# VHH binders against p19838r805to892: the designs that were tried, part 19

Target 1, 88 residues: p19838r805to892
Amino acid sequence: QGDMKQLAEDVKLQLYKLLEIPDPDKNWATLAQKLGLGILNNAFRLSPAPSKTLMDNYEVSGGTVRELVEALRQMGYTEAIEVIQAAS
Key: E = the ipSAE of ESMFold2; O = the ipSAE of OpenDDE; V2 = 0.75 times the mean of E and O plus 0.25 times the DockQ between their complexes.

## First folded at step 16 (VHH; framework vhh_8k46_1)

Design b2 (at its last look DockQ between E and O 0.90; V2 from the best seeds 0.78)
Fold by ESMFold2, look of step 16:
Structure b2 (fold): chain B 88 residues (1-88), chain A 121 residues (1-121)
Amino acid sequence: as target 1 above (88 residues)
Amino acid sequence: AVQLQASGGGFVQPGGSLRLSCAASGFTFSSYIMGWFRQAPGKEREFVSSISGSGDYTYYADSVEGRFTISRDNSKNTVYLQMNSLRAEDTATYYCAAKPDNSYFSEYDYWGQGTQVTVSS
């Protein structure tokens, strides 16, 4: 039931950059936990592109854009939400 | 000054093995993720493998998984790459790199000078 392929590549690239920060509320590791992928965080951290690896795993697991936006909302990450919503 | 000294490269036949070493100095080695990257002539540098500061977690590019093994010895400040079943496409300059274990960034802070691996009949 996933629909992450509907996000444009440029949107995904912007999200990767926004998630690669040390802020404990707004990083890819916190997003992974919100999306139920936290058990994979050491793999993400060691990958060459942690936020992309997270997002790819979420997409192949059938993740939806709606659930992604809700997770970002729970993190208070309004800039990331706006990037997604401006493209839709 | 931070130094990463990669060694152990050479010429080897297809199907052969090599072991690379990277000796580190100038930072707290056990607090850094160590990575191996490679670059063939005319190509972009690509990720090969990485290992957490403690050595408990590893990651491999798909192209090398099952053939290459990364390891580290924190008492010797050294990371290793055991390369088995080598193929012509593994020919490249191999670089070791380091970034803090707590980093959220994809970028590595420190880079070695590299060691040449040539796999040829």
Scores: ipSAE 0.692, ipTM 0.877, lowest interface PAE 0.8, mean pLDDT 92
Fold by OpenDDE, look of step 16:
Structure b2 (fold): chain B 88 residues (1-88), chain A 121 residues (1-121)
Amino acid sequence: as target 1 above (88 residues)
Amino acid sequence: AVQLQASGGGFVQPGGSLRLSCAASGFTFSSYIMGWFRQAPGKEREFVSSISGSGDYTYYADSVEGRFTISRDNSKNTVYLQMNSLRAEDTATYYCAAKPDNSYFSEYDYWGQGTQVTVSS
């Protein structure tokens, strides 16, 4: 069972902003691949907020904050990890 | 110069249908995601639908899902929005927009002029 609902909305908003960048190593598309949702990237890209759509799908699929942090760690996205950890 | 020319708006009764068209020029059409947006008086512009460069993927706002259909003809550099089962709340100025198919951003690079859609009994 996922626990993404434990992340405050303002934390999620910060993450959305951090993930919608042109850096291929630190964007939502790369995160989606790390989370096993990369097959949906074409759909995510079409949404009005790709990073939000990704995170919403991740939450609905039962994703966990722990796995999210691990994925971000694999991406070397320290700033995104700090946003999550600062809220804990 | 990039141009997006929308057309097809008009007056319809609730339950009616309209088909919007947007003719594009000035960029490689098939390499861009095309989107439709709308703005009603006193409200913010909202996303309606989008379609990938190849046309293989589409996305819809919840409010129009099942009623609207986006499509494109890359040979004509045109994107379409078939609107069925129209409701009063669909009344708005509709805008066509474009962004690169490989974009990681939510914002669209190019915007066309609006076409008015009015749904009223």
Scores: ipSAE 0.796, ipTM 0.911, lowest interface PAE 0.5, mean pLDDT 95
ESMFold2 (binder alone), look of step 16: mean pLDDT 83; pTM 0.827

Design b3 (at its last look DockQ between E and O 0.76; V2 from the best seeds 0.71)
Fold by OpenDDE, look of step 16:
Structure b3 (fold): chain B 88 residues (1-88), chain A 121 residues (1-121)
Amino acid sequence: as target 1 above (88 residues)
Amino acid sequence: AVQLQASGGGFVQPGGSLRLSCAASGFTFSSYIMGWFRQAPGKEREFVSSISGSGDYTYYADSVEGRFTISRDNSKNTVYLQMNSLRAEDTATYYCAAKPDNSWLSEYDYWGQGTQVTVSS
């Protein structure tokens, strides 16, 4: 089981904002691919908040904070990692 | 010039049905996600439903899931919103919007004028 519940809601909100920027290397779609959920990107794109929808699906699928950080690291998204780590 | 023309609004009793249409022009329709939004008096505009360019994927707000159905006819450059089991809280001005099918942004690029839907006994 995942531990995404350990992330406070305000931390998640910050991540949502960071993942919905006009940077193809640092957006939710790229993160979804890194997390193995890229096949759902066409569905996520339709939601009013794709990054939130991604994160919700990731949590429901049993995703972990550790794996999330690793994915963000692969993306070179240091700012997003810092948001998560600052909450610890 | 891009144009989105919505129609089909009206007055209905609770439990009734309406079908909204939005005719699009000025862009490659099949390459755009089409969405429906609504805004009630004194409330913020809220997302209702969206459909992918090909029509293969749809998304619904929780408040309308199971009651509303979004569809599109790319040969007619039109997106539809079938609204069943209407409730008083569905009363709002409904807006059609479009964004590129490959967009990762939540914002829609194009908006049409609203069509009023009033659900009242």
Scores: ipSAE 0.825, ipTM 0.922, lowest interface PAE 0.4, mean pLDDT 95
Fold by ESMFold2, look of step 16:
Structure b3 (fold): chain B 88 residues (1-88), chain A 121 residues (1-121)
Amino acid sequence: as target 1 above (88 residues)
Amino acid sequence: AVQLQASGGGFVQPGGSLRLSCAASGFTFSSYIMGWFRQAPGKEREFVSSISGSGDYTYYADSVEGRFTISRDNSKNTVYLQMNSLRAEDTATYYCAAKPDNSWLSEYDYWGQGTQVTVSS
């Protein structure tokens, strides 16, 4: 259960940057809702690194890379998907 | 011009208390997340605590949870940090910072000059 540790640290850093933009269709808050973590969004936005806090919470909760990619696909965020897929 | 003026630092023995204040001007205070950060000499600046524009939500670094309390008074454009049970490792310059409450970015836009807190017997 859960395999987020398989993502390299560099990939995670790239994802944090891609998710910290003002576009509401492609930000960490929308990703959190797709991953079932939207009730924590006030905590995430108050943390020092919202996208990292989201991703750490997702990993601790047993989240999978497959579900992450599917959520990003539902958001239409192909650039973020490509970052994950380029890091085989 | 935006100003953030932190005050209330000082020298205190371990186990003591201090209350920091940060007076803000030049922006709509209630629309901004306010944060406290600290930096000891030779170390990286680290997050301490933050509070939403309305004051309804707060967040704390693990190292200060249960000992520090952030609060704000929007009628006075001021954010506070009540620091209890102070330890030597809390010694640092403390900075207040502000970013828009609707920002999804990690970066804070405005920074104060800081106030020194020294915990030593």
Scores: ipSAE 0.549, ipTM 0.816, lowest interface PAE 1.2, mean pLDDT 91
ESMFold2 (binder alone), look of step 16: mean pLDDT 83; pTM 0.823

Design b4 (at its last look DockQ between E and O 0.88; V2 from the best seeds 0.79)
Fold by OpenDDE, look of step 16:
Structure b4 (fold): chain B 88 residues (1-88), chain A 121 residues (1-121)
Amino acid sequence: as target 1 above (88 residues)
Amino acid sequence: AVQLQASGGGFVQPGGSLRLSCAASGFTFSSYIMGWFRQAPGKEREFVSSISGSGDYTYYVDSVKGRFTISRDNSKNTVYLQMNSLRAEDTATYYCAAKPDNSYLSEYDYWGQGTQVTVSS
């Protein structure tokens, strides 16, 4: 089971903002691919908040904070990692 | 110039149906996600539904699932919102909006004028 519940809501909100950017290397769509949810990107894009929808699906699927950080690390998204780590 | 013109609003009783239309011009319609939003009196504008450029994918907020159907006709540059089983809480001004199909953002680039939908007995 995942532990995404450990992330405070304000941390998630910060992540949502960081992930909804036009940079193809540091956005929710790339993160979704790293997390194995890329097949849902067309659906995510249509949602009112793509990054939130991704994170919600990731949480429901049993995703972990550790795996999230690892994915972000692969993306080189240091700022997003720092947001998560600062909350610990 | 980009233009979105919505129509089809009106007065209906609960359980009734309406079909909204939004005619688009000034951009490559098939390359844009089209969305419907609504704003009730005293409330914030809220997302209702969206459809991909090709029409292959759709999204609905939970409150309208099973009742509303979004569709598009790219040959007519028009997006539609079929609204069935209407409820009083569906009363709002409905807005059509557009954003690029490849957008990573939640924000829509273009907005049309509203069309009023009033559901009342």
Scores: ipSAE 0.848, ipTM 0.933, lowest interface PAE 0.4, mean pLDDT 96
Fold by ESMFold2, look of step 16:
Order: sequence, then C-alpha cells, then structure tokens
Structure b4 (fold): chain B 88 residues (1-88), chain A 121 residues (1-121)
Amino acid sequence: as target 1 above (88 residues)
Amino acid sequence: AVQLQASGGGFVQPGGSLRLSCAASGFTFSSYIMGWFRQAPGKEREFVSSISGSGDYTYYVDSVKGRFTISRDNSKNTVYLQMNSLRAEDTATYYCAAKPDNSYLSEYDYWGQGTQVTVSS
C-alpha cells in the first residue's frame, strides 16, 4: 500500500542531495534506521547512489510518504520536509 | 600526489576472462572505498562494483553479478576486478576510483586513467 510514486522525480532528486551530507543527524544512514532499513546501510553506502538506493528500497517495500515525513520530523530535518510539502 | 593506475585490459573473445588491477598511491588505501566504473563510446560512465576499505563488504551492479568479483590486497595497495563470462556489452574503458570509506556522498574523489576491455568475436 505504498504511495511513493506521488513524489515527482524532481522532488526525489532534491531529497537525495539533502541526505548526502556528513551531518550524522540528517544523513541517509540515519533516515534508513528510522525507516527500518538500517540493516542495509553497508549496501547503501557502497552503492553508486546511497540516498537513491535507500529510497528505491523503501518505495519497492511499500513505503509511504506519510511515514517518510514522520521519520524526517523525528530527525528534525525541516528543509527535507519542506521540499516534500512544497512540491505538490 | 594521488595516483590510480589501472591495468590488465585487452582483447578477449566472448565467454573469456580478464583480471583488472588498480595500483594506488598517495593516500591511506585501507581507509578508502574502491570502485570500478566503465564507459562505452557514446555512453555515460556507469558504476560496476565497489569494495569497502577493509574488504568486508562489496556491491555489484545487477548486470555483472555472478560474473565479476571485486577484491583488494591492502598490503599491495591494489584493487582487482576478476571478469568472467565476458560478453560484447562489457566492452568499455574501465576506470578505478576512490572515495573515503566514511563518505555519505555518491561522488568519488580520485579517478584512474582507465584500461580498455574489448570483447568481440
């Protein structure tokens, strides 16, 4: 029952950029843990595009935009939430 | 200065094997993810495989899984790509690249000059 297809590709590209930073509170590795995908973090890290690999895995597993926004909220990542909310 | 020197390319028939090597200098080799990329004429450079600084973790693009094996020898500052069951679509210039093992970025910092692999009947 996932709905990640509702996010336009341009929105996803913006999110990838925001998550590929060294800040340990706001990087893709912390997001992966919040989304229940933390066990895959070594695979994500070694992939050619870690944030994209994380987000593709989340989408294929049936992840929802609501759960994504809640994870970002728990991380305090207001910029990332605004990108999702502004793009509709 | 940082140098990555790829070698081991050549001409091979379909179904054949080649082993690529990439000798590294100018950085702490064991602290870097090493990657192999390839670029065919008229196409964008694409990811092939990567290996963690310790060698404990590897990653492969789907099209090469089961045919290619990445490895490293940290005592020789060298990463390898064993390529088996080669196909015409594997024809490309192969590049090795390096980024810090703790990087959260997709981009690689250092790039080799590449070695040509040609698979043709």
Scores: ipSAE 0.667, ipTM 0.863, lowest interface PAE 0.8, mean pLDDT 92
ESMFold2 (binder alone), look of step 16: mean pLDDT 84; pTM 0.834

Design b5 (at its last look DockQ between E and O 0.93; V2 from the best seeds 0.74)
Fold by OpenDDE, look of step 16:
Structure b5 (fold): chain B 88 residues (1-88), chain A 121 residues (1-121)
Amino acid sequence: as target 1 above (88 residues)
Amino acid sequence: AVQLQASGGGFVQPGGSLRLSCAASGFTFSSYIMGWFRQAPGKEREFVSTISGSGDYTYYADSVEGRFTISRDNSKNTVYLQMNSLRAEDTATYYCAAKPDNSYLSEYDYWGQGTQVTVSS
């Protein structure tokens, strides 16, 4: 069972901003692939807020903060990791 | 120059139907995601629906899901919004917008002028 609800809304908002960038190495699409949700990227892209849609789906699927951080680490997205860790 | 020209708005009674069209020019239409947005008086502009460049994928706001259908004809450089079972709360100025199909951003590059949709008994 996931624990994404442990992340405060302001933390999530910061993550959304960090992930909606054109950098293919550090955007929501790459994160989705790392989290096993890459098959939904076409749907995410069409949503009004791709990063939020990804994170919402990840949460509903039972994703964990730990796995999220791990995925971000694989992406080398240290700034995103710091946002999460600063809130804990 | 890029141009998005929306049409098809009008007055309808609740339960009625309208079909909006947005004609695009000035860019490679099939390479762009097309979207519809709406703004009611005193409210913020809200997302309605989007369709991928190829037309294979669509997305809808919860408020219009099952009632609205977005489609496109790339041979005509036109995106459509079929609106059925219209409600009073669908009353708004409707806008079409475009962003690259490969965009990772939520922002749209191009916006058209609005077309008014009024649902009232």
Scores: ipSAE 0.803, ipTM 0.908, lowest interface PAE 0.5, mean pLDDT 96
Fold by ESMFold2, look of step 16:
Structure b5 (fold): chain B 88 residues (1-88), chain A 121 residues (1-121)
Amino acid sequence: as target 1 above (88 residues)
Amino acid sequence: AVQLQASGGGFVQPGGSLRLSCAASGFTFSSYIMGWFRQAPGKEREFVSTISGSGDYTYYADSVEGRFTISRDNSKNTVYLQMNSLRAEDTATYYCAAKPDNSYLSEYDYWGQGTQVTVSS
C-alpha cells in the first residue's frame, strides 16, 4: 500500500543530501526512529549510502509519503518538507 | 599522520582464498568504522564490506556475502578481509577506508593505497 514510488528520483536525491548532515535533529538516524525503523540504524550507518538505505527500506516496507512528511514535521525539518511538497 | 596500509593481495586461481590486512595508525582505531572497497580497471570503485568500531556489526555487498568475511583486531589496529571462493570478477585493487563510528555520512575520511587481487587460471 505504499506510495513512495510517486516521489521523483531527483526529489529522493535531494532528501538524501538533506539527511546526511551532522545536525542530530535532522539526520537520517533520527528520521529512522520517527518512522519506526530505528532498530535498523546500525545496518543503515554501515551501508554504503545510509540515507538511501533507510529510504529504500521504508519504501519496501510499504511506507507512505504522508507519514514521511509527518515524521519530518515532528523533526522540524521544514526544508525537507518543502522539497517534497514542491514536487507534488 | 593517518596511515592505512593494505596488504595480502596476489594471484590466485578461481576457487582459491586470500586474506587481506589493513594496518592503521594515526587515529583511535576502535572509534572508526572500517570498510573495504574495490576497483577494477575501467569501473567505478564499489563497496565490499564494513565493520563497526567495536566489531559487533558488519555489512556486505550482495556480490560477496557468504564468501567474504570482514573482521578486526583492535589490539593490533588491523582490519581483515577473508576472501573465499574467489572468482574472476573479484579481480580488482582492494582499498581499506575509515570513518568515525558515529558518522552519519556516506563519505570516508581516510583511504589506503590498496592491494591488488588477481583471480585467473
Scores: ipSAE 0.565, ipTM 0.819, lowest interface PAE 1.3, mean pLDDT 92
ESMFold2 (binder alone), look of step 16: mean pLDDT 82; pTM 0.818

Design b6 (at its last look DockQ between E and O 0.87; V2 from the best seeds 0.78)
Fold by ESMFold2, look of step 16:
Structure b6 (fold): chain B 88 residues (1-88), chain A 121 residues (1-121)
Amino acid sequence: as target 1 above (88 residues)
Amino acid sequence: AVQLQASGGGFVQPGGSLRLSCAASGFTFSSYIMGWFRQAPGKEREFVSSISGSGGYTYYADSVEGRFTISRDNSKNTVYLQMNSLRAEDTATYYCAAKPDNSYLSEYDYWGQGTQVTVSS
């Protein structure tokens, strides 16, 4: 099982930027739903950095890199997957 | 033109309270998230709190949670920050800011000129 702390910080920063977009196929709100965190979307939206808050919550909840990549595949978000896979 | 006008700052002893107000004009107030930020001399501006357009959801920085309360009155186009149990570390210029309630972005669109809060023993 991959651990979110094993992703380099610069990879996480790239992901935050990729997820702050209004496209419902690629935004952080849809990713949160795919990761089972959709109930927290109002908290993410109000936070100073919504995608970072989502990703931090996912990490604290015991989320894995493998599950993150699978959620991104379900969204069709190839660029985000490539950022993660280029780091491995 | 959009205007955010913060007021209510002042001098207070540690443990004291202040209430900040931010009056808004030039946009549909109830459709915007309102936020409070602060900046101490020589420090980067930091997030304090935010509230959804309806007022139904709030968010707080860890350093102020349990001591500060954000609220809004959409009939007066005003957002408030009730600051209790003030500490020296809360000394800063406080700024209000606004972004659309449905924004996916971190950035706030509109910023007020700040009000000074000084907590001194």
Scores: ipSAE 0.660, ipTM 0.861, lowest interface PAE 0.9, mean pLDDT 92
Fold by OpenDDE, look of step 16:
Structure b6 (fold): chain B 88 residues (1-88), chain A 121 residues (1-121)
Amino acid sequence: as target 1 above (88 residues)
Amino acid sequence: AVQLQASGGGFVQPGGSLRLSCAASGFTFSSYIMGWFRQAPGKEREFVSSISGSGGYTYYADSVEGRFTISRDNSKNTVYLQMNSLRAEDTATYYCAAKPDNSYLSEYDYWGQGTQVTVSS
């Protein structure tokens, strides 16, 4: 079972903002692919909050903070990693 | 110039139905996600439903899931919102909006003027 519930809501909100950007290498769609949820990107995109919808699905799927950080690291998204680590 | 013109609003009793239409012009319709939003007096504008450019995917707010159906006719540059089993809380001004089908953002680029939907006994 995942531990995404350990992330504070304000941390998640910061991540949502960081992931909803035009940069194709550092957005929720790329993160979804790294997390194995890329097949849902068409659905996520239709959501009023794609990054939130992604992270909610990731959490429900049993995702972990560790794996999230690793995915972000693969993306080279240092700012997003720092947001998570600063709250730890 | 981009235009989104919504129509089909009106007065209905609870349990009734309405069908909204939004006619689009000024952009490549099939390349855009179309969305419906609504705003009730004293409340923030809220997302209702969206549909992908091809119409292959749809998304609904929990509050309307199972009651509303979004569809589109790309040959007519029109998106529709079939609203069934209407409730008093569905009373709002409904807005049509558009954003690129490949957008990574939550924000919509284009907005139309609203059409009023009033559900009351």
Scores: ipSAE 0.853, ipTM 0.936, lowest interface PAE 0.4, mean pLDDT 96
ESMFold2 (binder alone), look of step 16: mean pLDDT 83; pTM 0.829

## First folded at step 18 (VHH; framework vhh_8k46_1)

Design e1 (at its last look DockQ between E and O 0.84; V2 from the best seeds 0.77)
Fold by OpenDDE, look of step 18:
Structure e1 (fold): chain B 88 residues (1-88), chain A 121 residues (1-121)
Amino acid sequence: as target 1 above (88 residues)
Amino acid sequence: AVQLQASGGGFVQPGGSLRLSCAASGFTFSSYIMAWFRQAPGKEREFVSSISGSGDYTYYADSVKGRFTISRDNSKNTVYLQMNSLRAEDTATYYCAAKPDHTYLSRYDYWGQGTQVTVSS
């Protein structure tokens, strides 16, 4: 069972902003691929908030904060990891 | 010059139907996600629906699922919004918007002029 509920809403909002950028290596689409949800990227892109839609789906699928941090680490997205760790 | 021209708005009774159209020009239509937004008086603009460049994928706000259908005709550079089972709360100015299909951003690059939809008995 996932533990994404442990992340405060303000932390999630910060992550959303960090993931909706034009950097091909540090965006929500790349994160989705790392989390095994890349097949849904076409759907996420159509949503009003792709990064939020991704994270909502990740949470519903039982994703964990640990796996999220690992995915971000693989992306080299240090700033996003720091946002999560600062709230822990 | 980029243009988005929406039409089809009007007055309808609850339970009625309308079909909005948005004619686009000035950009490669099939390479853009098209979307509809709406704004009621005193409220913020809200997302209604979107459709991918090819038309293969669609997305709907929960408030309109099962009632609204978005479609597009790339040969006519036009996106449509079929609105059925209209409710009073659907009353708003509806806007057509466009963003590149490859973008990772949530914002839309192009916006059209609004068309008024009024649902009232």
Scores: ipSAE 0.836, ipTM 0.928, lowest interface PAE 0.5, mean pLDDT 95
Fold by ESMFold2, look of step 18:
Structure e1 (fold): chain B 88 residues (1-88), chain A 121 residues (1-121)
Amino acid sequence: as target 1 above (88 residues)
Amino acid sequence: AVQLQASGGGFVQPGGSLRLSCAASGFTFSSYIMAWFRQAPGKEREFVSSISGSGDYTYYADSVKGRFTISRDNSKNTVYLQMNSLRAEDTATYYCAAKPDHTYLSRYDYWGQGTQVTVSS
């Protein structure tokens, strides 16, 4: 049972921006793989808003904020983690 | 200079079909995602469909899925939108757009001037 609804919309918008950067270690495609959604990366890439599409899929599939933070930690993406934790 | 030239719009009855074309120049066409967007008067521009540089993958807005088909011919630097089962709500100016494949950015770099599609009894 997921809890992604607990993240405020402005936090999600900050995350989308942080994940749509040219850094191959910190982009949404790498996050998708860490969250077990990598098989959908071609769909995400072609969608009008790739990081939002990824995050919406993760939320609908029952993803948790704890799992999201752990995936970001495995990527070394401390700025993204802090955005989530500072808003809690 | 980059150019995207959309064509094939026109007047059509509900239930009818049109095929849009967008001829591209000034960039390596096969390395770009191509997309169609549309805008009706007084509305925000909305995504319709996109296709990967190779043509192997496509994506559709829910409102057009099953009725519209995007395709490309990389030998002619042209992307197409086959629109079937047209409805009044499909009336809009249709724009083609391009961005580098695998940029991971959402914004499209290049835009055509559009072609008008009008669906009316």
Scores: ipSAE 0.653, ipTM 0.868, lowest interface PAE 0.9, mean pLDDT 92
ESMFold2 (binder alone), look of step 18: mean pLDDT 85; pTM 0.842

Design e2 (at its last look DockQ between E and O 0.87; V2 from the best seeds 0.75)
Fold by OpenDDE, look of step 18:
Structure e2 (fold): chain B 88 residues (1-88), chain A 121 residues (1-121)
Amino acid sequence: as target 1 above (88 residues)
Amino acid sequence: AVQLQASGGGFVQPGGSLRLSCAASGFTFSSYIMAWFRQAPGKEREFVSSISGSGDYTYYADSVKGRFTISRDNSKNTVYLQMNSLRAEDTATYYCAAKPDNVYLSRYDYWGQGTQVTVSS
């Protein structure tokens, strides 16, 4: 079972913002692929908040904070990792 | 110049139906996600539905699932919103919007003029 519920809502909001950028290497679509949810990117893109939709699905699927951080690390997204770690 | 022109709004009784249309011009229509939003008096604008450039994928707000259907005709540069089983809470000004299908941002680049939908007995 995942532990995404351990992330405070304000941390999630910060992550949402960081992931909705035009950088192809540091956006929600790339993160989705790293998390194994890339097949849903068409649906996420159509949602009113792609990053939130991704994160919600990740949480429901039992995703963990550790795996999230690892995915972000593979993306080289240091700022996003720092947001998570600062809250821990 | 980019234009989005919505039409089809009106007065209906609860349980009734309406079909909105949004005619687009000034951009490559098939390369854009089209969406519908709505705003009721005193409330914030809310997302209703969206459709991919090709029309192969659709997304709906929970409040309209099973009642509304979004579609598009790229040969006519038009997006539609079929609204069935209308409720009083569907009363709002409806807006069509467009954003590139290849962007990763939630914001929409283009917005049309609103069309009023009023559901009342």
Scores: ipSAE 0.826, ipTM 0.924, lowest interface PAE 0.5, mean pLDDT 95
Fold by ESMFold2, look of step 18:
Structure e2 (fold): chain B 88 residues (1-88), chain A 121 residues (1-121)
Amino acid sequence: as target 1 above (88 residues)
Amino acid sequence: AVQLQASGGGFVQPGGSLRLSCAASGFTFSSYIMAWFRQAPGKEREFVSSISGSGDYTYYADSVKGRFTISRDNSKNTVYLQMNSLRAEDTATYYCAAKPDNVYLSRYDYWGQGTQVTVSS
């Protein structure tokens, strides 16, 4: 938990994979809405790596690891939370 | 069967222009994101540009912004790449690709054979 740049690159790569799945409760588009970035979803989906593009935008907007974990909890995405917590 | 046929490549001087076309068949064209990728020998394939199924939204790699324009004609099942102000670094095989216009999928399902673009003096 903390600032997004504190997450290791390999943790971020695991998160990107977990968010690029067909489950609408656990995909990057739903996470974007929870993080207040849903208006950018057209750009995210057209980018070569939608979940990375979402997460990069979240980081530059001043997003925190704490708020990321809270959004994942609202989604019920325990596996994604565990990836972040195991890296701490 | 799905077919993506890219064409329009060739040899051009630096600063010149080319227009690539990719004719599609075997799927509902207007329901797919279309994209261009490129690969030079010995390098990894890289994203160039993409366009939504309706054509309303586009995305460009930073290296081509302002020089390349993606477009599509859904009545002809064809996507285009207008390449202006070409540089030696643009030399590559250009591939068109297609994926369903879903917000959660990142991989491209269908790939064309590619068309060669060579920028040299």
Scores: ipSAE 0.604, ipTM 0.843, lowest interface PAE 0.9, mean pLDDT 91
ESMFold2 (binder alone), look of step 18: mean pLDDT 84; pTM 0.833

